# VH-VL binders against q0aze0, part 101

Target 1, 268 residues: q0aze0
Amino acid sequence: MKIILVNNRFKENTEKKAQEIAGQLSALNVEVIIDNGLDEPYAGTVDFIMVLGGDGTMLRAARRYGQRAIPVLGVNMGTVGFLSNIEINELAEYLPLILREEYSLEARMMLEVAVFQQQSLLTRVFCLNELLLRSNSPRMLSFALEISGQKLEPYRGDGLIVSTTTGSTAYSLSAGGPIADPQLDAFIVTPVASHIINKRPLVVSPEREISLHLLEEREAIIGIDGQIKMDFGAENRVLIKRAPHPLLMVNLKAKPFFTSIDRSLQRQ

## First folded at step 4 (VH-VL)

Design j13 (framework fv_ragifilimab)
Fold by OpenDDE, second read of step 5:
Structure j13 (fold): chain C 268 residues (1-268), chain A 123 residues (1-123), chain B 113 residues (1-113)
Amino acid sequence: as target 1 above (268 residues)
Amino acid sequence: QVQLVQSGAEVKKPGASVKVSCKGSGYTFTGYYMYWVRQAPGQGLEWIGVINPNSGGTTYNQKFKDRATMTVDKSISTAYMELSRLRSDDTAVYYCARGDSIAVAGEWYFDYWGQGTLVTVSS
Amino acid sequence: DIVMTQSPDSLAVSLGERATINCKSSQSVLYSSNNKNYLTWYQQKPGQPPKLLIYWASTRESGVPDRFSGSGSGTDFTLTISSLQAEDVAVYHCQQYYSTPLTFGQGTKLEIK
């Protein structure tokens, strides 16, 4: 068995823990790779991904390795979030199950985000939570939303979020989006401070495609999972689809999603 | 000032591989796309591909997609282009060129160029 | 792919006279949304890499002399040197960046008559 440990390069305690865990696993004749903020994702094959940290670390791991259809376990290290399955102090208890592959998997839909200049692809990213389009100035944006070729009325406002159901408890929630069951596959399209007061979030089938472009020469930003940022202009368009592969999240411990929502939200 | 400095000339046999380097200085290396363009003797310019030094994202000319590999080492502000399965018609001067900022889209033209690397493929 | 064709292949012009180089694209490189032409011109002197002259079909790069100008729209473009100088002897290239793959003209060699 070969395991990759993904920790937060900006959190020294996670690095130290990764090294400790690596030692323990090595003693059990498990090959271990540590991704402590590598410039490029580890190119070799792995059997299991263990994420040490919080939701942010999981999001990064998902973007880096989610396409490989490898089980991903979130191990929380003292943060509040929705993407960890066990606590760091529980790892020793569950390690035998991991090594014996006695766990269930929960498939989480990811987004495929493609940003274009005309017909030229600038970047393609797979992400777990959301894409954000927002103004980079005090002025509102005017942008076109198209769903499966259907052109909606132009949007005016600070921006727009396209989120997975997993991402529904992230920035989309802050913008007034609905909380979605993470076992459901769907897009959530949430406007950010629209000039239309009654503009409502949309729940869209994962079979559809979503496209965005600006209707005027304005400075905007594309954000992905709150960690990737790039400028977005009138020359650009973004295409959002369901990723071809879901993230396979390891479920070792039952998580009471709906009963823990209020508790988690109060801490944010 | 902005400078792109490329590795020296290469002589290769058919079937071999060549890896050309391009070091950027005088600007934020991860803030601009790095393009690769070649020019056969007495011929026009041909686009090979582009890489985002920050994300590692790449776009290749389909003509080279199966033979060209672009990479970067951000720690030393260096981009690399490797071309495999070389043949005689790969003989050319290979250029790296700075283009569109990864933060500012819409300008895939090249404002700064490396000095070029001559790659000669001969039996 | 968008094919770029320059004309002529070579040109000889007397000092102080006007030089005109044409570039034609197989399809329009005009973006309707912003009404910009995704076309650039380069100058390349012997033994040197290309140098950016014009972008967006008609905008001069900083430091480029006023005698250089770009014009045209859609599929037909022109680079004009109003009064040829000795230092203008070079090969000139047009390039579209409307879509991938990025493509260049075959180049035009400009010499002094």
Scores: ipSAE 0.000, ipTM 0.466, lowest interface PAE 13.9, mean pLDDT 91
Fold by ESMFold2-Fast, scan of step 4:
Structure j13 (fold): chain C 268 residues (1-268), chain A 123 residues (1-123), chain B 113 residues (1-113)
Amino acid sequence: as target 1 above (268 residues)
Amino acid sequence: QVQLVQSGAEVKKPGASVKVSCKGSGYTFTGYYMYWVRQAPGQGLEWIGVINPNSGGTTYNQKFKDRATMTVDKSISTAYMELSRLRSDDTAVYYCARGDSIAVAGEWYFDYWGQGTLVTVSS
Amino acid sequence: DIVMTQSPDSLAVSLGERATINCKSSQSVLYSSNNKNYLTWYQQKPGQPPKLLIYWASTRESGVPDRFSGSGSGTDFTLTISSLQAEDVAVYHCQQYYSTPLTFGQGTKLEIK
């Protein structure tokens, strides 16, 4: 059995814990591959991915490995988040179940984001939460949104978010998007500070293709899961589709999504 | 021969953004980490972040992560660093620098440096 | 953050004499798994980018003259130039790459005399 431990090397407390866990797994004859996020993703076949950290570490793991249909378990290291299933102090209790493959899987859709410069593909990225198009200056953007070949009236404002249902509680929520059941598959299209008041969030079939391009040259960026940023100009276009494979999230204990989000919103 | 060639000097007003480019040649661009470092007059070297050109994975200095954006265009072997909401204390020479080989893990020291791009932020 | 402190801030040394520059880290940069010190030294001449001199605390970069040497472990590091030449006039910077953020010392200016 091979397990990838996804860890942030530069957090000393998490690095020490990752070394302890790797030792425990090796003692059980499990081969451990440590991924600190900056090296190439491990290219070989693995049986399981264990993510040690908060939601940010899970988002990185999803981008690197989410398309391989490998079970991914989020182990929380003390930060509050939505993508972890168990706490680090619970890992010893659940480890025998992990090794016997006694868990359920929840499929979470991902986005496939392709950014073009004219006719050339610049990058192709998979993500779990969202793509953000935003202005990088005080000037508002003017941009075109096309959904499955249907050209909408131009948008004018600070930007747009195209989110998965998993991402509905991330940047989309801050921009006024709906909270979505993560068991649903859908794109959520949420305007950011739209100049046109009648532009509302859209909930769109995950089978549709979404494209974006600027109508005027502006300083803009594309953000992916809040972790990758790219310049976006009038010669660029982005195409967003449902990714070929969902992220397979390990469920070892019940996670009360609706009560958790309800309590989180009360603290705003 | 490894070369890193950066874009020319920029003069910006406070609140504007600047985007510095760094074109690599003489090596496999996607095989090595790319770092961004600045040096303000009267100050030492200050690390902004690192990007893996092959995966797009980034690590930012927390001081810059809300304003700095590192990207790569593999087709032209060029890395970019954009810094937004510029302040007068962002006046500095900005360097790109090549790190270690991605294949040999996370050794983050800089073997080749670009010539530097002077960014002046003034009213 | 790991704070890197160099001493002295400025140093004047006669040609042919030994120059010694110190660098202290606020916490150990020795990684127990591989027993390596994650510390580098750079040379920066006026108007030029920094140039790598030494990595892993004591390994000279290819093409760097053997009069340059690095030593130390854990928190205390030294760059030594055994016989100063005119071309060695520069600012020298230490850097740790043990943890992010990557941090540099404030620099030591080396001058003749």
Scores: ipSAE 0.000, ipTM 0.365, lowest interface PAE 20.1, mean pLDDT 84

Design j14 (framework fv_ragifilimab)
Fold by ESMFold2-Fast, scan of step 4:
Structure j14 (fold): chain C 268 residues (1-268), chain A 123 residues (1-123), chain B 113 residues (1-113)
Amino acid sequence: as target 1 above (268 residues)
Amino acid sequence: QVQLVQSGAEVKKPGASVKVSCKGSGYTFTGYYMYWVRQAPGQGLEWIGVINPNSGGTTYNQKFKDRATMTVDKSISTAYMELSRLRSDDTAVYYCARGDSIAVAGTFYFDYWGQGTLVTVSS
Amino acid sequence: DIVMTQSPDSLAVSLGERATINCKSSQSVLYSSNNKNYLTWYQQKPGQPPKLLIYWASTRESGVPDRFSGSGSGTDFTLTISSLQAEDVAVYHCQQYYSTPLTFGQGTKLEIK
């Protein structure tokens, strides 16, 4: 069995834990590859991915490995978040189940984001939470949104979020989007500080294609999962589709999504 | 053109705090890590810390952890490094430097540097 | 912490001659999974910030003259200037970015003889 351990190289405790866990797994005849952000994603075949850290580390793992249809387990290192399943102090208890493949999988949709300059594809990335189009200056954006070739009236404001249901509790929530059951597949399209009062979040089929481009030359960026930033100008177009494969998240114990989000909202 | 422009020279008394600014332009400010490095007169370079301008997440050199604070104001593409409880041996040129793209973590070498801010600590 | 040690502390070389600067790390900065050395060289002229010369131990930054070359692997690295020019007078620093804290060598001052 071959396992990738994903951790954050700049967090001292996660590096020490990754090395400790790798040693334990090696003693059990498991081959371990550590992905701490120092290199390109591991290109070989693996059987399982263990993410040591918070939601940010899980988002990186999903972007790097989510399209490979490999089980991914989030192990919480003391950070409050939604994407981990077990705590680090529970890992020893659950490790035999992991090695025997005794767990269930939850499929989470991902976005495929393609950015073009005129007719040329500049980049293609995948993400678990959202794409954010935003102004990179104090100026408001004017932009066009198309959904499966249907052209909507122009948007004016600070930007737009196209989110998965998993991403409904991330930036989309802060911008006024709905909370969605992550077991549903849908795009959530949420305006950011729209100048037009009547612009509402849209919930659309995951089979739709969403296209965005600027109507005026402005400084803008495309943000992916809050981790990737790309310059976006009037010469650019972005196309957003459902990714070919969902992220396969490992469930070793029940996590009550609705009670967790309810507690979080009471605190805010 | 990528530019990092830092605030001007500062003279401080021992025990005071200094806050150095670094304004980025010509690139997507929130797309790249921002590093802080200092250099005492006639000496080598010393890493203070790194901040992710998008998230505000920081990693400090343990030597500076109790005294240094790195922050970002995304609305004006400006990073800040504040150093408190200054000592005479904190006299140095303080640099901000742009690291790798957040999308491609792992390079961590510094492709663009600010011009430096001389901080002098004397009574 | 990874300690970076440069040698010599200072070096005087005649115009047109070869200059060699060494950098040693206390631990390997070679990452086995990608076979890359997390080692960078900077040039710093008086009154200026450092300028990136070489990254990944041997890759020249765009715009850096081909007389500059980096070599080495693991713990032992060398910066070579094959035909010294007047504008190459500077302090040269190596840096590792394999592990935090990020660390630099003490610098090597290169002067014309």
Scores: ipSAE 0.000, ipTM 0.399, lowest interface PAE 16.1, mean pLDDT 85

Design j15 (framework fv_ragifilimab)
Fold by ESMFold2-Fast, scan of step 4:
Structure j15 (fold): chain C 268 residues (1-268), chain A 123 residues (1-123), chain B 113 residues (1-113)
Amino acid sequence: as target 1 above (268 residues)
Amino acid sequence: QVQLVQSGAEVKKPGASVKVSCKGSGYTFTGYYMYWVRQAPGQGLEWIGVINPNSGGTTYNQKFKDRATMTVDKSISTAYMELSRLRSDDTAVYYCARGDSITIEGEFYFDYWGQGTLVTVSS
Amino acid sequence: DIVMTQSPDSLAVSLGERATINCKSSQSVLYSSNNKNYLTWYQQKPGQPPKLLIYWASTRESGVPDRFSGSGSGTDFTLTISSLQAEDVAVYHCQQYYSTPLTFGQGTKLEIK
């Protein structure tokens, strides 16, 4: 069995814990690859991915490995988040179940984001939560939104979020978007500080293609899961569609989504 | 607006400890990592460590791990850095600096800095 | 540890002239998965904390004049001030954030000639 341990050694004391866990797994005849975010994603075949950290580390793991159809377990290292299934102090208890493959999987949709300059593809990335288009200056943006070839009236404001249902509780929630059941596949399109009062969040089929481009030259950024920033100008276009494969998240213990969200909202 | 306000200058003897404070305002204190950096007179910058104000989790530069302790008090949006067993070569301006969002990985540059706290260690 | 080396240690440039400051890392700070260089430039005036100028090697921070530009990739980086103004007199520091410990160059002092 081969397991990737995903951590971020820049955050807290996670590197020591990753080494300890790797030692424990090696003693059980498991081959371990450590991905701390500094190198290329591991290119070989693996059986399981264990993410040590908070939601940010899980988002990186999903971007790197989410399209490979490999089980991914989130192990919380003391951060607040929605994407972990067990706590680090519970790992020893659940490790035998992991090694015997005694767990269920939940499929979470992902976005495929393609950024073009005129007709040329500049980059293609996958993400679990959202794409954010935002101004990188005090000036509001003027931009076009097109859904499956249908051109909407121009948007004016600070930006726009195109989110998965998993991302409904991330930046989209902060911008006024709805909370969505992560078992549902849908795009959630949420305006950020729209100048036009009647621009509402949209919930659209995951079979739709969504495109965005600027109508005026502005300093803008495309953000992916809050982790990747790309300059976005009037010559750029972004195309968003459902990724070919969902992220396969491991469930070792019941984590009721709605009661967890309800509890979290009481703290905001 | 974002501001980081640090405690005033300190004069210590070798072997003593110093505790520097850094109060954040104008942003959600628990949403961003807090970094500590020092600068000896006329010299370059040196990273001490980082703390997650939400969890209290810390990562130290190995050079300082046995002497530095970073803590936070969320109720007053204040971070602390204590350096023990002071030596004359610990004389420096100590800065706190705001880093990346705790939910965003890969951005470790410092967008806002405190004004600095001069710590002088002399016999 | 990644060692950051700046050159020159000090530089005197006339007003309106181009200033060029170099920074070398002992190993690559280019992360190939996202094609980003984990390199930042700071400006520090006497008695003040450092101020962020450029991140990701070439992206200017909001409010930084366009005469400042960053370039380079991998191990060799350059900060350029296209037309020096009196207010640009400062020490300039490069920093890598590719690997812990986070490390800075020794600084380059820029003065008016």
Scores: ipSAE 0.000, ipTM 0.441, lowest interface PAE 12.9, mean pLDDT 86
Fold by OpenDDE, second read of step 5:
Structure j15 (fold): chain C 268 residues (1-268), chain A 123 residues (1-123), chain B 113 residues (1-113)
Amino acid sequence: as target 1 above (268 residues)
Amino acid sequence: QVQLVQSGAEVKKPGASVKVSCKGSGYTFTGYYMYWVRQAPGQGLEWIGVINPNSGGTTYNQKFKDRATMTVDKSISTAYMELSRLRSDDTAVYYCARGDSITIEGEFYFDYWGQGTLVTVSS
Amino acid sequence: DIVMTQSPDSLAVSLGERATINCKSSQSVLYSSNNKNYLTWYQQKPGQPPKLLIYWASTRESGVPDRFSGSGSGTDFTLTISSLQAEDVAVYHCQQYYSTPLTFGQGTKLEIK
């Protein structure tokens, strides 16, 4: 078995823990790779991904390795979030199950985000939470939303979020989006400070495609999972689809999503 | 001074298409939205759509989305509106109108208008 | 869609008298963030395109005589001509630009009594 440990290079405690765990796994004749903020994702094959940290680390791991259809376990290290399954102090208890592959998997839909410059592809990424389009100036954006070829009326506001159901408890929620069952596959399209006061979020089938472009020449940015940022202008277009592969989240311990929402949100 | 000059009157049969042009002058053509509005005889005004002459970005009134096509030729500061599958109730004066696209608050009202183009659809 | 309804459809007013035209929106066109009403008034004379008179419900366009004024907020708006002049004979239109699709009232024809 080969395991990759993904930790947060900016959190010393996660780095130290990764080293400790690597030692323990090595003693059990498990091959271990540590991704402590590698410039590029580890190119070799792995059998299991263990994420040490909070939701942010999970998002990074998902973007880097989610397309490989490898089991991903979130191990929380002192933070409150929605993406970790067990606590770091529980790892020793569950390690035998991990090594024996005695766990269930929960498939979480990811986004495939493609950003174009005219006809040229600038970048393509997979992400677990959301794509954000927002203004980079005091001016509101005017942008067009198209869903499966259906061109909606123009949006005006600070921006727009296209989120997975997993991401519904992230920035989308802060912008007034609905909380979605993570077992449901859907897009959530949430306006950010729309000119229309009662502009409602859209819940869109994962079978549809979403396209965004600006209707005027203004500086904007695209944000992905709150960690990737790129400039977005009038000549750019973003296409959002369901990723071809879901993130396979390891479920070692049952977590009651709905009963824990209020508690988790209050702690943020 | 700002001027919008439209093409001449058109007479069309039902089922045909019409393309109206609008040439802007006296201002930076690419700096303002170009809106299209029509007015049936004795009726009120109806919004058709808008185009950004600089980026080519468009949005349409859903009523016309499947029949109206807006384009621009920046080299000659001209906007075009084509309406297909014409019917009798498309008989109207069609206007191009300038809207401000550079304000922070967004002003979707029209400060300058073309003289209008009468499109008559009759058998 | 926001429906704009003007009243009356037509009116006749004597020279020098006050003319009042009303416009009602099916929903508020007041934006709470900037406290501005996204409402405009146009004047249209026969054979001519509309001419911008008032925007933001009460701001007069440059060159528009002082006798023209706009008032109202939310869903109810009024265009007032304090002292009607002969050149004021026209059709007047209200328009909301709060949301798309942009919509207009049906127009009000103002004549001299």
Scores: ipSAE 0.000, ipTM 0.452, lowest interface PAE 16.0, mean pLDDT 91

Design j16 (framework fv_ragifilimab)
Fold by ESMFold2-Fast, scan of step 4:
Structure j16 (fold): chain C 268 residues (1-268), chain A 123 residues (1-123), chain B 113 residues (1-113)
Amino acid sequence: as target 1 above (268 residues)
Amino acid sequence: QVQLVQSGAEVKKPGASVKVSCKGSGYTFTGYYMYWVRQAPGQGLEWIGVINPNSGGTTYNQKFKDRATMTVDKSISTAYMELSRLRSDDTAVYYCARGDSIEYADEFYFDYWGQGTLVTVSS
Amino acid sequence: DIVMTQSPDSLAVSLGERATINCKSSQSVLYSSNNKNYLTWYQQKPGQPPKLLIYWASTRESGVPDRFSGSGSGTDFTLTISSLQAEDVAVYHCQQYYSTPLTFGQGTKLEIK
């Protein structure tokens, strides 16, 4: 068995735990590859991905490895989050089940984001939560939104979020989007529009293709899962569709989504 | 022939509210942003806010957000600005001004202005 | 907030002479992506609303005489009247539309000597 252990090198306790876990796994004849975010993603075949950290570390793992159809387990290191399944102090209890492949998988849809300059593809990235289009200056944007070839009236405001159902509790929620059941496959389109009070989020089929482009020359950015930032101008367009493969999240322990989100919102 | 015509002068006591109207003609009323600006006697111009007449969406200067309310009545091509809890330093000429086409949300200079409404707040 | 400061507060210029009014912003109103300055000039005569004179720092509004010109970039802007006419007596205001809140200079009163 070959396992990628994803951690954040800049968090001292996480690096120490990663080394301890790698030692335990090696003693059980498991080959361990450590991904601390500094190098290119591991290019070889692996059987399992274990993420040590919070939701941010899971988002990085999903971007790097989510399209490979490999089981991914989130192990919480002390920060409450929505993407981890077990706590670090529970790992020893669940490790035998992991090694025997005795767990269920929950499929979480991902976005494929393609950014073009005219007709040339500049970049293609995958994400688990959302794409954000926003102004990078104090001035509002004017932009076109098309859904499966249907051209909507131009949007005016601070920007737009296109989210997965997994991302419904992330930035989309902060912008006024709905809380979505992660069991559903859908895009959630949430305007970031402080200037227009009557705009509503849309929930659309994951089979739809969404395109965005600016209608004027403005300084804007495209943000991916809050981790990647790209410049976006009037000669650019972005195309968003469902990624070819969902992220396969390991479920070792039942976590009731609705009571978890309800408790999280009460802490505010 | 674009024209903006405002309501007449008002005299109010401190603590009262005033509602100023601005009627547009000679253009498609719902196609252009409407701005509100005031000018105290002998002072410079001060921006209050902007309204999209098509959607009713508003953006306020934070200084006025808790006291100013901008609305529109599309059936009579008229915009309104109401200012509550008036103080003596609210004495000013209040202007409406037409901004950019709603299809472009970027130009905040004002091509046509109303004649102004003098609001005097005195005890 | 971007603070707009005009100078002088008032000036008197003889008929046919050049008049120069300055406007300074507390931060740049030049947008690098389109290389445009988000600055306007308005003319206001007594008892009248302001009238748009110049936008994008240097573009004259239709119908404005060619003796009026705008110049400058970034934080420092100038309105020039090359040969003052009697009808040019007014208060002149600069405005930035780079960011909200939209802000104006305090005004410059122009008088004939």
Scores: ipSAE 0.000, ipTM 0.372, lowest interface PAE 19.8, mean pLDDT 85

Design j17 (framework fv_ragifilimab)
Fold by ESMFold2-Fast, scan of step 4:
Structure j17 (fold): chain C 268 residues (1-268), chain A 123 residues (1-123), chain B 113 residues (1-113)
Amino acid sequence: as target 1 above (268 residues)
Amino acid sequence: QVQLVQSGAEVKKPGASVKVSCKGSGYTFTGYYMYWVRQAPGQGLEWIGVINPNSGGTTYNQKFKDRATMTVDKSISTAYMELSRLRSDDTAVYYCARGDSIAVAGEFYFDYWGQGTLVTVSS
Amino acid sequence: DIVMTQSPDSLAVSLGERATINCKSSQSVLWSSNNKNYLTWYQQKPGQPPKLLIYWASTRESGVPDRFSGSGSGTDFTLTISSLQAEDVAVYHCQQYYSTPLTFGQGTKLEIK
């Protein structure tokens, strides 16, 4: 058995804990590959991915490995989040179930984001939560949104979020988007501080293609899962569609989504 | 382990061009943005631009856009910054610096710097 | 452009005393999607490149002594050295990476009295 152990080198104590867990797994004849973010994603075949950290670490793991159809388990290291299933102090009791492959899987849709400069593909990335188009200055953006060949009226404002249902509780929620059951497949299109009074969030089929480009010579950024930041200008175009494979998230214990989000909203 | 090693000092006349190199080692070169920053004698730091070594995509500070050209050679893990039409006020130490990880975003700071390349422009 | 302004331009502090350097941005460098301040502090000794001290406004880089601390949020930031040592003589720079162009403060020169 071969496991990738993903940690965040910038989180306190995660590197030491990752080495400790790797040693425990090696003693059980499990091959361990540690991914702390410094190197390229491991290119070989693996049986399981264990993510040590919060939601941010899970988002990175999903971008790097989510398209491989490999089980991914989120193990929380401190701060509560939506994407972890068990706590680090519970790992020892659940490890036998992991090694025996005694768990259920939940499929979570992902986005495929392709950024072009004129006709040339600059990059193609996958993400679990969202793509954010946002102004890189105090100036508002003017941009075009096209959904499956249908051109909408131009948008004017700070930007736009194209989110998965998993991402509905992330930045899209803060921008006024709806809370979506993460077991549903849909794109959620949420305006960011729009000047246009009638721009509402849209919930659209995951089979649609979404295109964005600037209508004016402005400096903007594309943000992916709140982690990757790319410059976006008038010569650029982004195409967003459902990724070919969902992220396969491991469920070792029930985590009630609606109760969890309800508690979070009480704090706002 | 991570090192950025720059080319040696240059002396140029006004109107000439200079090309500074920066070789990365001890990390995956294409996994991190490469930034270029300069510092005139006794002055603060000034950003020139950034290049994505994986895609070759660049973003320049507007004041350098018409004179600066950033490139990479992935086969030798080396980034280049060429500045043309040099003026006496381009005299500065030029630094390359490793920025945020393309795969581990949200780390938008310069964790490793080259040793610097002094470029002197005088007639 | 986000303008970064440091104060004071220079500071002389006795060994073992507290040194405080301020940095103000013309716009907020707090990004709402991840709740992080895109602000760093660098230490630069004569003849050397800058060295990262603090990132995310308050997170100390590995290997940096605990006498260095960063604080603040949004537009107002502070670098504090709780008990000045001889090796802390340097120019200190703040930098924002919230928006391009990336911008630095003018620098604060710290000397021992």
Scores: ipSAE 0.000, ipTM 0.395, lowest interface PAE 16.4, mean pLDDT 85

